# VH-VL binders against q8ixk2r445to577: the designs that were tried, part 3

Target 1, 133 residues: q8ixk2r445to577
Amino acid sequence: FFGMLQNKGLTDYCFDYNPPDENQIVGHQVILYLCHGMGQNQFFEYTSQKEIRYNTHQPEGCIAVEAGMDTLIMHLCEETAPENQKFILQEDGSLFHEQSKKCVQAARKESSDSFVPLLRDCTNSDHQKWFFK
Short names: E, the ipSAE of ESMFold2; O, the ipSAE of OpenDDE; V2, 0.75 times the mean of E and O plus 0.25 times the DockQ between their complexes.

## First folded at step 5 (VH-VL)

Design a2 (framework fv_axatilimab; at its last look DockQ between E and O 0.66; V2 from the best seeds 0.00; counts 0 for: pae E 10.5 > 2)
Fold by OpenDDE, look of step 5:
Structure a2 (fold): chain C 133 residues (1-133), chain A 122 residues (1-122), chain B 107 residues (1-107)
Amino acid sequence: as target 1 above (133 residues)
Amino acid sequence: EVTLKESGPALVKPTQTLTLTCTFSGFSLSTSGVGVGWIRQPPGKALEWLANIYWDDDKYYNPSLKNRLTISKDTSKNQVVLTMTNMDPVDTATYYCARIYYYDSSGYFDYWGQGTMVTVSS
Amino acid sequence: DIQMTQSPSSLSASVGDRVTITCLASRGISSYLAWYQQKPGKAPKLLIYAASTLQSGVPSRFSGSGSGTDYTLTISSLQPEDFATYYCQQYNRYPLTFGGGTKVEIK
């Protein structure tokens, strides 16, 4: 699966990554932004290694969850996907993070009108449902 | 300025259905991330969450009361309606509606209505 | 469900006193905690969210701290207008749950 990763509940919002330097793409947080399908910042790929890959730049980035965090941070992809970069996109649309045993949920960024994907306990909420478009 | 106001009957008979309306201003349920919830408080007791509804019509209910509760919105009128079936004297309480600003799987309430007292009695 | 155990249920204090109220969650709530103040016959008022963030317009004598399961509301110097009932509320997950409340009374 590849393309825009769109939230079902938070209508018209997609995974978005805009690193400040296109030559230094790691270390920043993945956010949610209105789906526009323009540019490279909303193009992601779900791989057979269970990675959510940001492959519009070289080297390729993979979404990771750092220890003790509930945010999605861009790391470099590795030959073998590390445990903190493994996600399961379920048939029902839920995006499950294996290591934390939590689901990716569209959420409001604290003290902001922006939105971000955050790890939360898994529910049946459409805000935890995602699909590639 | 954000304001909310509850309206509905002050007296309901047992087994009847309670319908409460929350009318608000200063914000819109067409805005992403915005929600409205209902909370009740029996006299001299603690607060109890009832239900939430969000801009995208996502709804959440208190499991203990889920089968009795229905929440809906009319964005064009800036109104949220809560219905509660099979009312009992134990449901006597002040009912509040409140705005949810912080959007997550749940949320906190940053603005509240003044509340409306509902007494269930024959 | 996440139970919120609030303590004490009531306390008596004087103006100028330091007041501390505790809220214990039955499981970790990751700072998704709010504090409310309620005066008789009035609706609750938001004081703090995200465990330690002061709501706009709330006096600086109010502060929140804590992590994991243990959280505290502190009033550094109690003022006459602070006599009220205070509630904590977790919003880590549904169902939303409140503490039992703490009534702060004048000594």
Scores: ipSAE 0.021, ipTM 0.648, lowest interface PAE 6.5, mean pLDDT 92
Fold by ESMFold2, look of step 5:
Structure a2 (fold): chain C 133 residues (1-133), chain A 122 residues (1-122), chain B 107 residues (1-107)
Amino acid sequence: as target 1 above (133 residues)
Amino acid sequence: EVTLKESGPALVKPTQTLTLTCTFSGFSLSTSGVGVGWIRQPPGKALEWLANIYWDDDKYYNPSLKNRLTISKDTSKNQVVLTMTNMDPVDTATYYCARIYYYDSSGYFDYWGQGTMVTVSS
Amino acid sequence: DIQMTQSPSSLSASVGDRVTITCLASRGISSYLAWYQQKPGKAPKLLIYAASTLQSGVPSRFSGSGSGTDYTLTISSLQPEDFATYYCQQYNRYPLTFGGGTKVEIK
């Protein structure tokens, strides 16, 4: 799949990645931002290796979660996807992180107007449902 | 200024269905991250959460009452409606609607209506 | 379900006293906790959210603290208008649950 990865529950919000240095994309947090489809910040690929790739840049970035953490950060993609970069997009729209056994959820940053994707215990909430368009 | 007001019958008979309307102003359910919830308080007792509905039509119900409750909204009218079936005298309480912010799938109530007393009596 | 236990259930204090009210969650709630004040015959009013953040317009004598399962509301210098019942509420997960309340009476 290619396109904007949208949240069903937090309507009109998409995965967004805007690294401060276009040539150094590793180590920054993925956010949620109003879907607009302009530029290259909101286009991601879901691969057969279960990766979520930021592939508007070479080398390509892959979304990862470090062990024990709940934030989604950008790593470099590898030829064989590491376990911390594998997400299962399930039939019901849930986005399951296999290593942690948690689901990606749209969340508001505490005491702010900003939104981010975070790992949470899996539920049936529409805020844990995602789709490409 | 944010205001909410509950309306509905003050007296219902056992087994009847209660319909309560929350009419609000100073905000809209078209605003991302906003919702309206219902909370009740029996005379002299603690608060009990009933149901929430959010701007995106996501809904949550108290599981002890889930088969009795239905919550819906009309964003253009600034209204939220709660329906509660099979009323019983133990459901006698003041019913409040309140504004809630979405916060990681749940939240807190920052503005409350004045409440409406509902008595269930034969 | 997360059970919220408030203590004490009631207290009497003098104007100017420091008052503390505790709220214990049956599981960790990661500071997703709100405090409400309810005066007789009135709707609850939000005082504090996120365990320690004061709602706009709330007097600075109110403060919240705690983490994990243990949370505290403090009134640093009790005023006559603080006669009320206080409730905590967790919003870490559904169902949303309230404490049983603490009635504060001014001597």
Scores: ipSAE 0.006, ipTM 0.578, lowest interface PAE 10.5, mean pLDDT 87
ESMFold2 (binder alone), look of step 5: mean pLDDT 93; pTM 0.951

Design z2 (framework fv_zigakibart; at its last look DockQ between E and O 0.15; V2 from the best seeds 0.00; counts 0 for: total charge +7 (limit +6), pae O 4.9 > 2, placed apart)
Fold by OpenDDE, look of step 5:
Structure z2 (fold): chain C 133 residues (1-133), chain A 121 residues (1-121), chain B 107 residues (1-107)
Amino acid sequence: as target 1 above (133 residues)
Amino acid sequence: QVQLVQSGAEVKKPGASVKVSCKASGYTFTSYYMHWVRQAPGQGLEWMGYINPSGGRTKYNEKFKGKATMTSDTSASTAYMELSSLRSDDTAVYYCARGGYSYGRYYFDYWGQGTTVTVSS
Amino acid sequence: DIVMTQSPSTLSASVGDRVTITCKASQSISSYVAWYQQKPGKAPKLLISAASTLQSGVPSRFSGSGSGTEFTLTISSLQPDDFATYFCQQYYSYPWTFGQGTKLEIK
């Protein structure tokens, strides 16, 4: 699966990543933004290694969850996907993070008008449902 | 508590190779990048690259591609750097240094004691 | 590559003095600057990260400031243990680079 990763509950919002430097693409938080399909910042791929890859120029980035965190951070992809980069995109649209045992939920960033994907306890909320478009 | 212990001084002839080791302790080895930094005599510090021990991925300074090869052994909590085709201008102290995973944490909070590599005919 | 220009290269001062070391980046690097102290025959020691975050165990007389292209390390009152060489470092973009160093010596 590839393309825009869109949330079902938070209508018209997609995964978005815009690194400040194309030669330094890792370490920043993945956010949610209105789906526009322009450029590379909303193009992602779900791989056979259970990675969510940010498809830009090499080296490629993969979404990771750092220890103790509930945010999605861009890391470099590895030849073998590390545990903190493994997600299961379920048939029902839920996006499950294997290591934390939590689901990715579209949420409002605290004290902000922006939105971000956060790890939360898994529910049947549409805010935890995702699909590629 | 956190310690990086490097192998001893090396004296090599031009054209030879040398492999420096850096044994880490006091922390989870795979939770941090291991960087290598060199310092020529009387000179400043120069970043050479890093390895992610978790997956083995490396990032090299372009200047040292083909010169340095970084590896790691997670079972031994040890990082290695091999220098090939040694020249006199490779003479320097080589440091391993621990760095963070995330953007904003790419500074070096712990350093090895350094390994002096001397290249002379 | 981002060039970190450090000044002065050498600084002579006395115990009790207030001293400031500057580092200028060739382009904006936000606050992704670290400062290190190095004594002869020893590895560098991290003093400051993120331009102004004092590391644990580092005396409060050390402070860092700046953003964008200009950064400073300040020692409010020099102690005998502070005479050493200091380096700035950027970790904004590859390759990560250091300033050429400032040797702080006794006047």
Scores: ipSAE 0.018, ipTM 0.678, lowest interface PAE 4.9, mean pLDDT 92
Fold by ESMFold2, look of step 5:
Structure z2 (fold): chain C 133 residues (1-133), chain A 121 residues (1-121), chain B 107 residues (1-107)
Amino acid sequence: as target 1 above (133 residues)
Amino acid sequence: QVQLVQSGAEVKKPGASVKVSCKASGYTFTSYYMHWVRQAPGQGLEWMGYINPSGGRTKYNEKFKGKATMTSDTSASTAYMELSSLRSDDTAVYYCARGGYSYGRYYFDYWGQGTTVTVSS
Amino acid sequence: DIVMTQSPSTLSASVGDRVTITCKASQSISSYVAWYQQKPGKAPKLLISAASTLQSGVPSRFSGSGSGTEFTLTISSLQPDDFATYFCQQYYSYPWTFGQGTKLEIK
């Protein structure tokens, strides 16, 4: 799949990546932002290796979860997808992170006015359901 | 069998220009970024920039903006780098190098043999 | 620009030796380091990516390690074919930059 990765429960919010330094695209957190489809910040590719690639005409990155963390961070893609970069987008819309055995959930960032995707125990919540637009 | 074959050595006078070619074979040319790297005599390696052959988009090391122009011809599977207003300190070996995976911009898995450009009066 | 500082600049060793070359980055760069071998008159050859991932066809006596600011290339038992100059390269932040090289010479 290719497009905007939208949340079912937090309606009209999409995965978004906007690194503060165009020369350093890795190491920053993926956020949720109002879906707009403008520019390249909200376009992702779900690959046959189960990666979520940040697919722009600029440097290419892959979403990862670092050991012991629940946040989604941009890493460089690798020829063979590392385990921490593998996600299963299931038929019911859940987005399962294989290594941690957890699901991606739309959440309000703690002590913040912003929304982010975080790993949580898998449930049937619409906030854990995702689809490409 | 990935192969990058560069044009031959060039001797130029100051103020002239030179265009180095890099012909690719053994892979889908438009699926990999092509980089250029220079090596001055007795010196280390210096990344100059890249071109995405699909669409022609470039990124330059700031040191070489205005000096180098990178282009490609997808029908010939060939990348080019032109150096303008040559000075004696442009004397170096210039390599083309392929990015290490499809649309990889980060490290270089195959290199051309190098093209020596000598600038002398 | 991120400066990559290699040490030593020249290393003399004998066949069979274990050798170690280090590369220090001017800022933390995670594991985004590649290593190259260059023989006289030849283009560089990629040995390692992602600090520790060995390229296909590279002998297993080569290994890499490190994260953050310090990275190491190790040859566990030096062979005659290994006498060359070695470069590290960072790919964390543009512009991509190389270390100044380590020349590995026969003793």
Scores: ipSAE 0.160, ipTM 0.750, lowest interface PAE 4.9, mean pLDDT 89
ESMFold2 (binder alone), look of step 5: mean pLDDT 94; pTM 0.955

## First folded at step 6 (VH-VL)

Design a3 (framework fv_axatilimab; at its last look DockQ between E and O 0.07; V2 from the best seeds 0.00; counts 0 for: pae O 11.2 > 2, placed apart)
Fold by ESMFold2, look of step 6:
Structure a3 (fold): chain C 133 residues (1-133), chain A 122 residues (1-122), chain B 107 residues (1-107)
Amino acid sequence: as target 1 above (133 residues)
Amino acid sequence: EVTLKESGPALVKPTQTLTLTCTFSGFSLSTYGVGVGWIRQPPGKALEWLANIYWDDDKYYNPSLKNRLTISKDTSKNQVVLTMTNMDPVDTATYYCARIYYYDSSGYFDYWGQGTMVTVSS
Amino acid sequence: DIQMTQSPSSLSASVGDRVTITCLASQGISRYLAWYQQKPGKAPKLLIYKASTLQSGVPSRFSGSGSGTDYTLTISSLQPEDFATYYCQQYNRYPLTFGGGTKVEIK
């Protein structure tokens, strides 16, 4: 799949990546922003290796979750996807992080009016349902 | 200033349906990430969570009370309504509504109403 | 369901004492833990969220700590206005659950 990765429960919000330095795309957090499709910040690819790729810039980024963390952080993609970069987009729309056994959920960032995707225990909440558009 | 206030009957009879209204000001349920929840406290006992409703109409219920609870909202009136069917004397408690932000599929309650005492007796 | 066990259920203390209240979760809650203060006849008031973050306007003598299943509320120097019942609440997973409460009384 390729396109805007949209949340079902937090309507009109999509995965967004806007690193402060486009020459260093690694280490910054993925956010949620109003879906607009303008520019290159909201386009991601879900690959056969179960990666969520940010491939509108080189080098390509892959979303990862570091050990002990719940935030989605950009790492460099590798030839074989490391376990912390593997997500399963299931038939029910849940986005399952294989290594942690948790699901990606839309959440309000603490002390902010901004929204972010975070890992949480899997539920049936629409805030854990995602689709490409 | 954020305020919430519970209203409804102080006395109900066993088997009756309780309807409580939370009226709030200083925030809106049209705001992304905001919700309202209901919590009760029997006299001298601990707090028990009942239900949450969020700005996007997502709803969560305490499974111990499943099928007895209905939560709904009227965003234009700044109101949330809780209905509990088949009341029993064990349901005698102070009922609170409280504001919750959408964090982590659930959250904590940052502002509470004053509470309303509901007694269930013959 | 995640059960929250508070201890002690009550304690007596003097102004100026350090008090510690413990919550034990039946399974890990990843620091999604809030603490509330409730005075007689009043609604609970949020003190701490995310295990250790103080709510705006809460005095710095209150602190929270812990991880996994074990969490602690500490009042470094008890003041007259701190005599109340304290509750923990997990928000890691539904259903949201509260501890049984800890009543802090004047000695």
Scores: ipSAE 0.006, ipTM 0.613, lowest interface PAE 10.7, mean pLDDT 88
Fold by OpenDDE, look of step 6:
Structure a3 (fold): chain C 133 residues (1-133), chain A 122 residues (1-122), chain B 107 residues (1-107)
Amino acid sequence: as target 1 above (133 residues)
Amino acid sequence: EVTLKESGPALVKPTQTLTLTCTFSGFSLSTYGVGVGWIRQPPGKALEWLANIYWDDDKYYNPSLKNRLTISKDTSKNQVVLTMTNMDPVDTATYYCARIYYYDSSGYFDYWGQGTMVTVSS
Amino acid sequence: DIQMTQSPSSLSASVGDRVTITCLASQGISRYLAWYQQKPGKAPKLLIYKASTLQSGVPSRFSGSGSGTDYTLTISSLQPEDFATYYCQQYNRYPLTFGGGTKVEIK
């Protein structure tokens, strides 16, 4: 699966990554932004290694969850996907993080009108449902 | 402030079982991504990893010592216990517990206890 | 198991010197490499993780570099408090393994 990763509940919002430096693509947080399909900021790939790859630059970036965190941060992809980069996109649209045993949920940033994907306890909320478009 | 402290016997007889307790504060083993590990160091020698335990009760052991090691946690008490059976004089060392943190992967130790010296002797 | 070969085992240096310590892994560890400092009678202290990321509170004179199997710890200008033993540790896979250590002594 590849393309825009769109949220069901938060209508018209997609995974978005826009590093400040195109030559240093890791270390920043993945956000949610209105789906526009322009450029490379919203192009992601779900791989057989259970990675969500930001497949626009070399070296490739993979979404990871750091210890103690609930945010999605871009790391470099590895030859063998580390545990903190493994996700399961379920048939029902839920995006499950294996290591934390939590689901990715569209959430509002505190005191802002911005949105981000966050790890939360798994529920049946449409805000935890995702699909590639 | 993160702190760890090892406790247990300073002297163990050969063939006996060593039980060490790590009591920590400033963090919780209920927190995602957190673990505690044990490392030992014989006098004047290098460090040797023994075992890790994580928030989800996942455990890892040094394969050379796996059959002798058991690691467990009591999250409510902020304690991790390590048992090592069939102790031998060669196991004489300072034993450390340390907090595990991972970035892209698991397994580096960002905070350490001061260590406890264990001597195995008849 | 991944063996970590650390070199040199010991070295003598003076305050202000540039010191370089090398760690060689028996196989690629993808920068999952940490460096520790240990002073006599004390527990190890984390200096660097992910090969080159400086732990909070560690002086900037410490730096790490490397990739694949070859990694280096550098002290740009040795200070009196830097005389200690240094260890590398890989955490690419279990079992976790340490280097043999490098003792930095005063010349």
Scores: ipSAE 0.005, ipTM 0.621, lowest interface PAE 11.2, mean pLDDT 92
ESMFold2 (binder alone), look of step 6: mean pLDDT 93; pTM 0.949

Design z3 (framework fv_zigakibart; at its last look DockQ between E and O 0.08; V2 from the best seeds 0.00; counts 0 for: pae E 12.0 > 2, placed apart)
Fold by ESMFold2, look of step 6:
Structure z3 (fold): chain C 133 residues (1-133), chain A 121 residues (1-121), chain B 107 residues (1-107)
Amino acid sequence: as target 1 above (133 residues)
Amino acid sequence: QVQLVQSGAEVKKPGASVKVSCKASGYTFTSYYMHWVRQAPGQGLEWMGYINPSGGRTKYNEKFQGKATMTSDTSASTAYMELSSLRSDDTAVYYCARGGYSYGRWYFDLWGQGTTVTVSS
Amino acid sequence: DIVMTQSPSTLSASVGDRVTITCKASQSISSYVAWYQQKPGKAPKLLISAASTLQSGVPSRFSGSGSGTEFTLTISSLQPDDFATYFCQQYYSYPWTFGQGTKLEIK
């Protein structure tokens, strides 16, 4: 799949990656922002290696979760996908992170009006359901 | 215990090469990027680049492209940095340093003891 | 390259003093700053990441603050073990760069 990765429960919000400059493509958190499709901040590819790839830039970025953390951050993609970069988009729309065995949920960032995807225990919440548009 | 142990001091003449080793223990070597940082005598710290031991990908500070070559041997849990065509201004202490958290590229939470390379004619 | 400028370059202080070391970035770098302590002949030791996150095992008298272009490392009550050189480091964009260092000396 390729396109904007939208949340079902947080209506009209998409994965968004807005690194501050071209030399800082990795190490920043993926956020949620109103879906607009302008520019390249909201286009991701779900690959056969179970990566969520930000491949409109070179080198390509892949979403990862570091051990013991719950935030989605950008790493460099590798020839063979590392375990912390593997997500399963389930038939029910849940986005399962294999290494942590948790699901991606749309969440309000504490102390702000901003939204971010975070790992949480898997539930049936629509805030844990995602689809490509 | 978690540690990085580097090879011993080297004295070289201009034009020679040197290969510094950095052996990791107490953690999964392939789960963390290994960085190299130099410190000239009485001076500050300068980031040289990294290697991802998983897959061998590297990134170099432009200043050291063509000067430094970073490699690793995952079976030995050891990173290497080779400096070629040494000049007197390559005299420095060279550190290996582990990036923070797994696959860390940001800051350095574990450092080797340093390897002094002296280049003099 | 992002230039990190520390001040002062040398700081004389006594045991028990509160000291502050500053680091200025040549552009806005959010909170992507780490602080290190280095004693003579030794490797640097990480004290703080993300401008304010104290590393495990670092005494609570150390603290960091700042966002954007200005960052501070504070030692609330200086101890004999704290006399060293301190470096800030940005990890906002490649190449990663360090400040030139602040030598903290006993007065």
Scores: ipSAE 0.007, ipTM 0.557, lowest interface PAE 12.0, mean pLDDT 87
Fold by OpenDDE, look of step 6:
Structure z3 (fold): chain C 133 residues (1-133), chain A 121 residues (1-121), chain B 107 residues (1-107)
Amino acid sequence: as target 1 above (133 residues)
Amino acid sequence: QVQLVQSGAEVKKPGASVKVSCKASGYTFTSYYMHWVRQAPGQGLEWMGYINPSGGRTKYNEKFQGKATMTSDTSASTAYMELSSLRSDDTAVYYCARGGYSYGRWYFDLWGQGTTVTVSS
Amino acid sequence: DIVMTQSPSTLSASVGDRVTITCKASQSISSYVAWYQQKPGKAPKLLISAASTLQSGVPSRFSGSGSGTEFTLTISSLQPDDFATYFCQQYYSYPWTFGQGTKLEIK
């Protein structure tokens, strides 16, 4: 699966990554932004290694969750996907992070009009449902 | 007013334990991670770890694994750090610090006044 | 661990002077650097985040720059209130680490 990773509950919002330097892509948080269908910052791929890869020139970036955190941070992809980069995109649209045993939920940032994907306890909320478009 | 207020100075014997408190006010306690930073006399700052008051998840600097235990009480908007098996080199000022958030990384935008812990025979 | 090497350790200057403090990281840390001011007996105060973002309420005479491995804090014109110890900090990867500090004292 590849393309825009769009949220079901938060209509018209997609995974978005916009590093300040295109040649230094790791270390920043993945956010949610209005889906624009132009690729680039909103092109992701779900791989057979259970990675969510950001469409970049090599080296490729993979979404990771650091210990103790609930945010999605871009790391470098590795030959063997580390545990903190493994996600299960289930048939029902839930995006499950294996290591934390939590689901990715579209959420509003505190005191902000912006949105981010956050790890939360898994529920049946549409805000935890995702699909590639 | 947004502030962190820490417990008072402590004097302990080697081998003892000490628990420092950090009370938050003026903001939503569970919306920010609480970090702990120490500063030995005449030395620099050293990050010890953090706790997410929402859920209690912690992350420690490996250097302080087994030394420091971080907890929180959301009902009291208070974070705690316990130091065990105190040694003379644990003598330092200990700060609680609220994590500022930028791109999923943490700097410290609010600090407690510090708690001096002195370990001496 | 990422080592932040700060220089100089001590700096003597006069009111009105332009001063620069440098922090070098042992590896590339993008722009994940913060600067703090600490006065004796007080907690550190955040001045700059993201290498160059001035915090609210901080005088404009303070500025930060740099990316990768080398970062600088600049005070364009020293004021009496600026004599203190300054620290850099990286928050690129755990554990967060600080520079050893620069004591800015009056000449």
Scores: ipSAE 0.006, ipTM 0.597, lowest interface PAE 11.5, mean pLDDT 91
ESMFold2 (binder alone), look of step 6: mean pLDDT 93; pTM 0.952

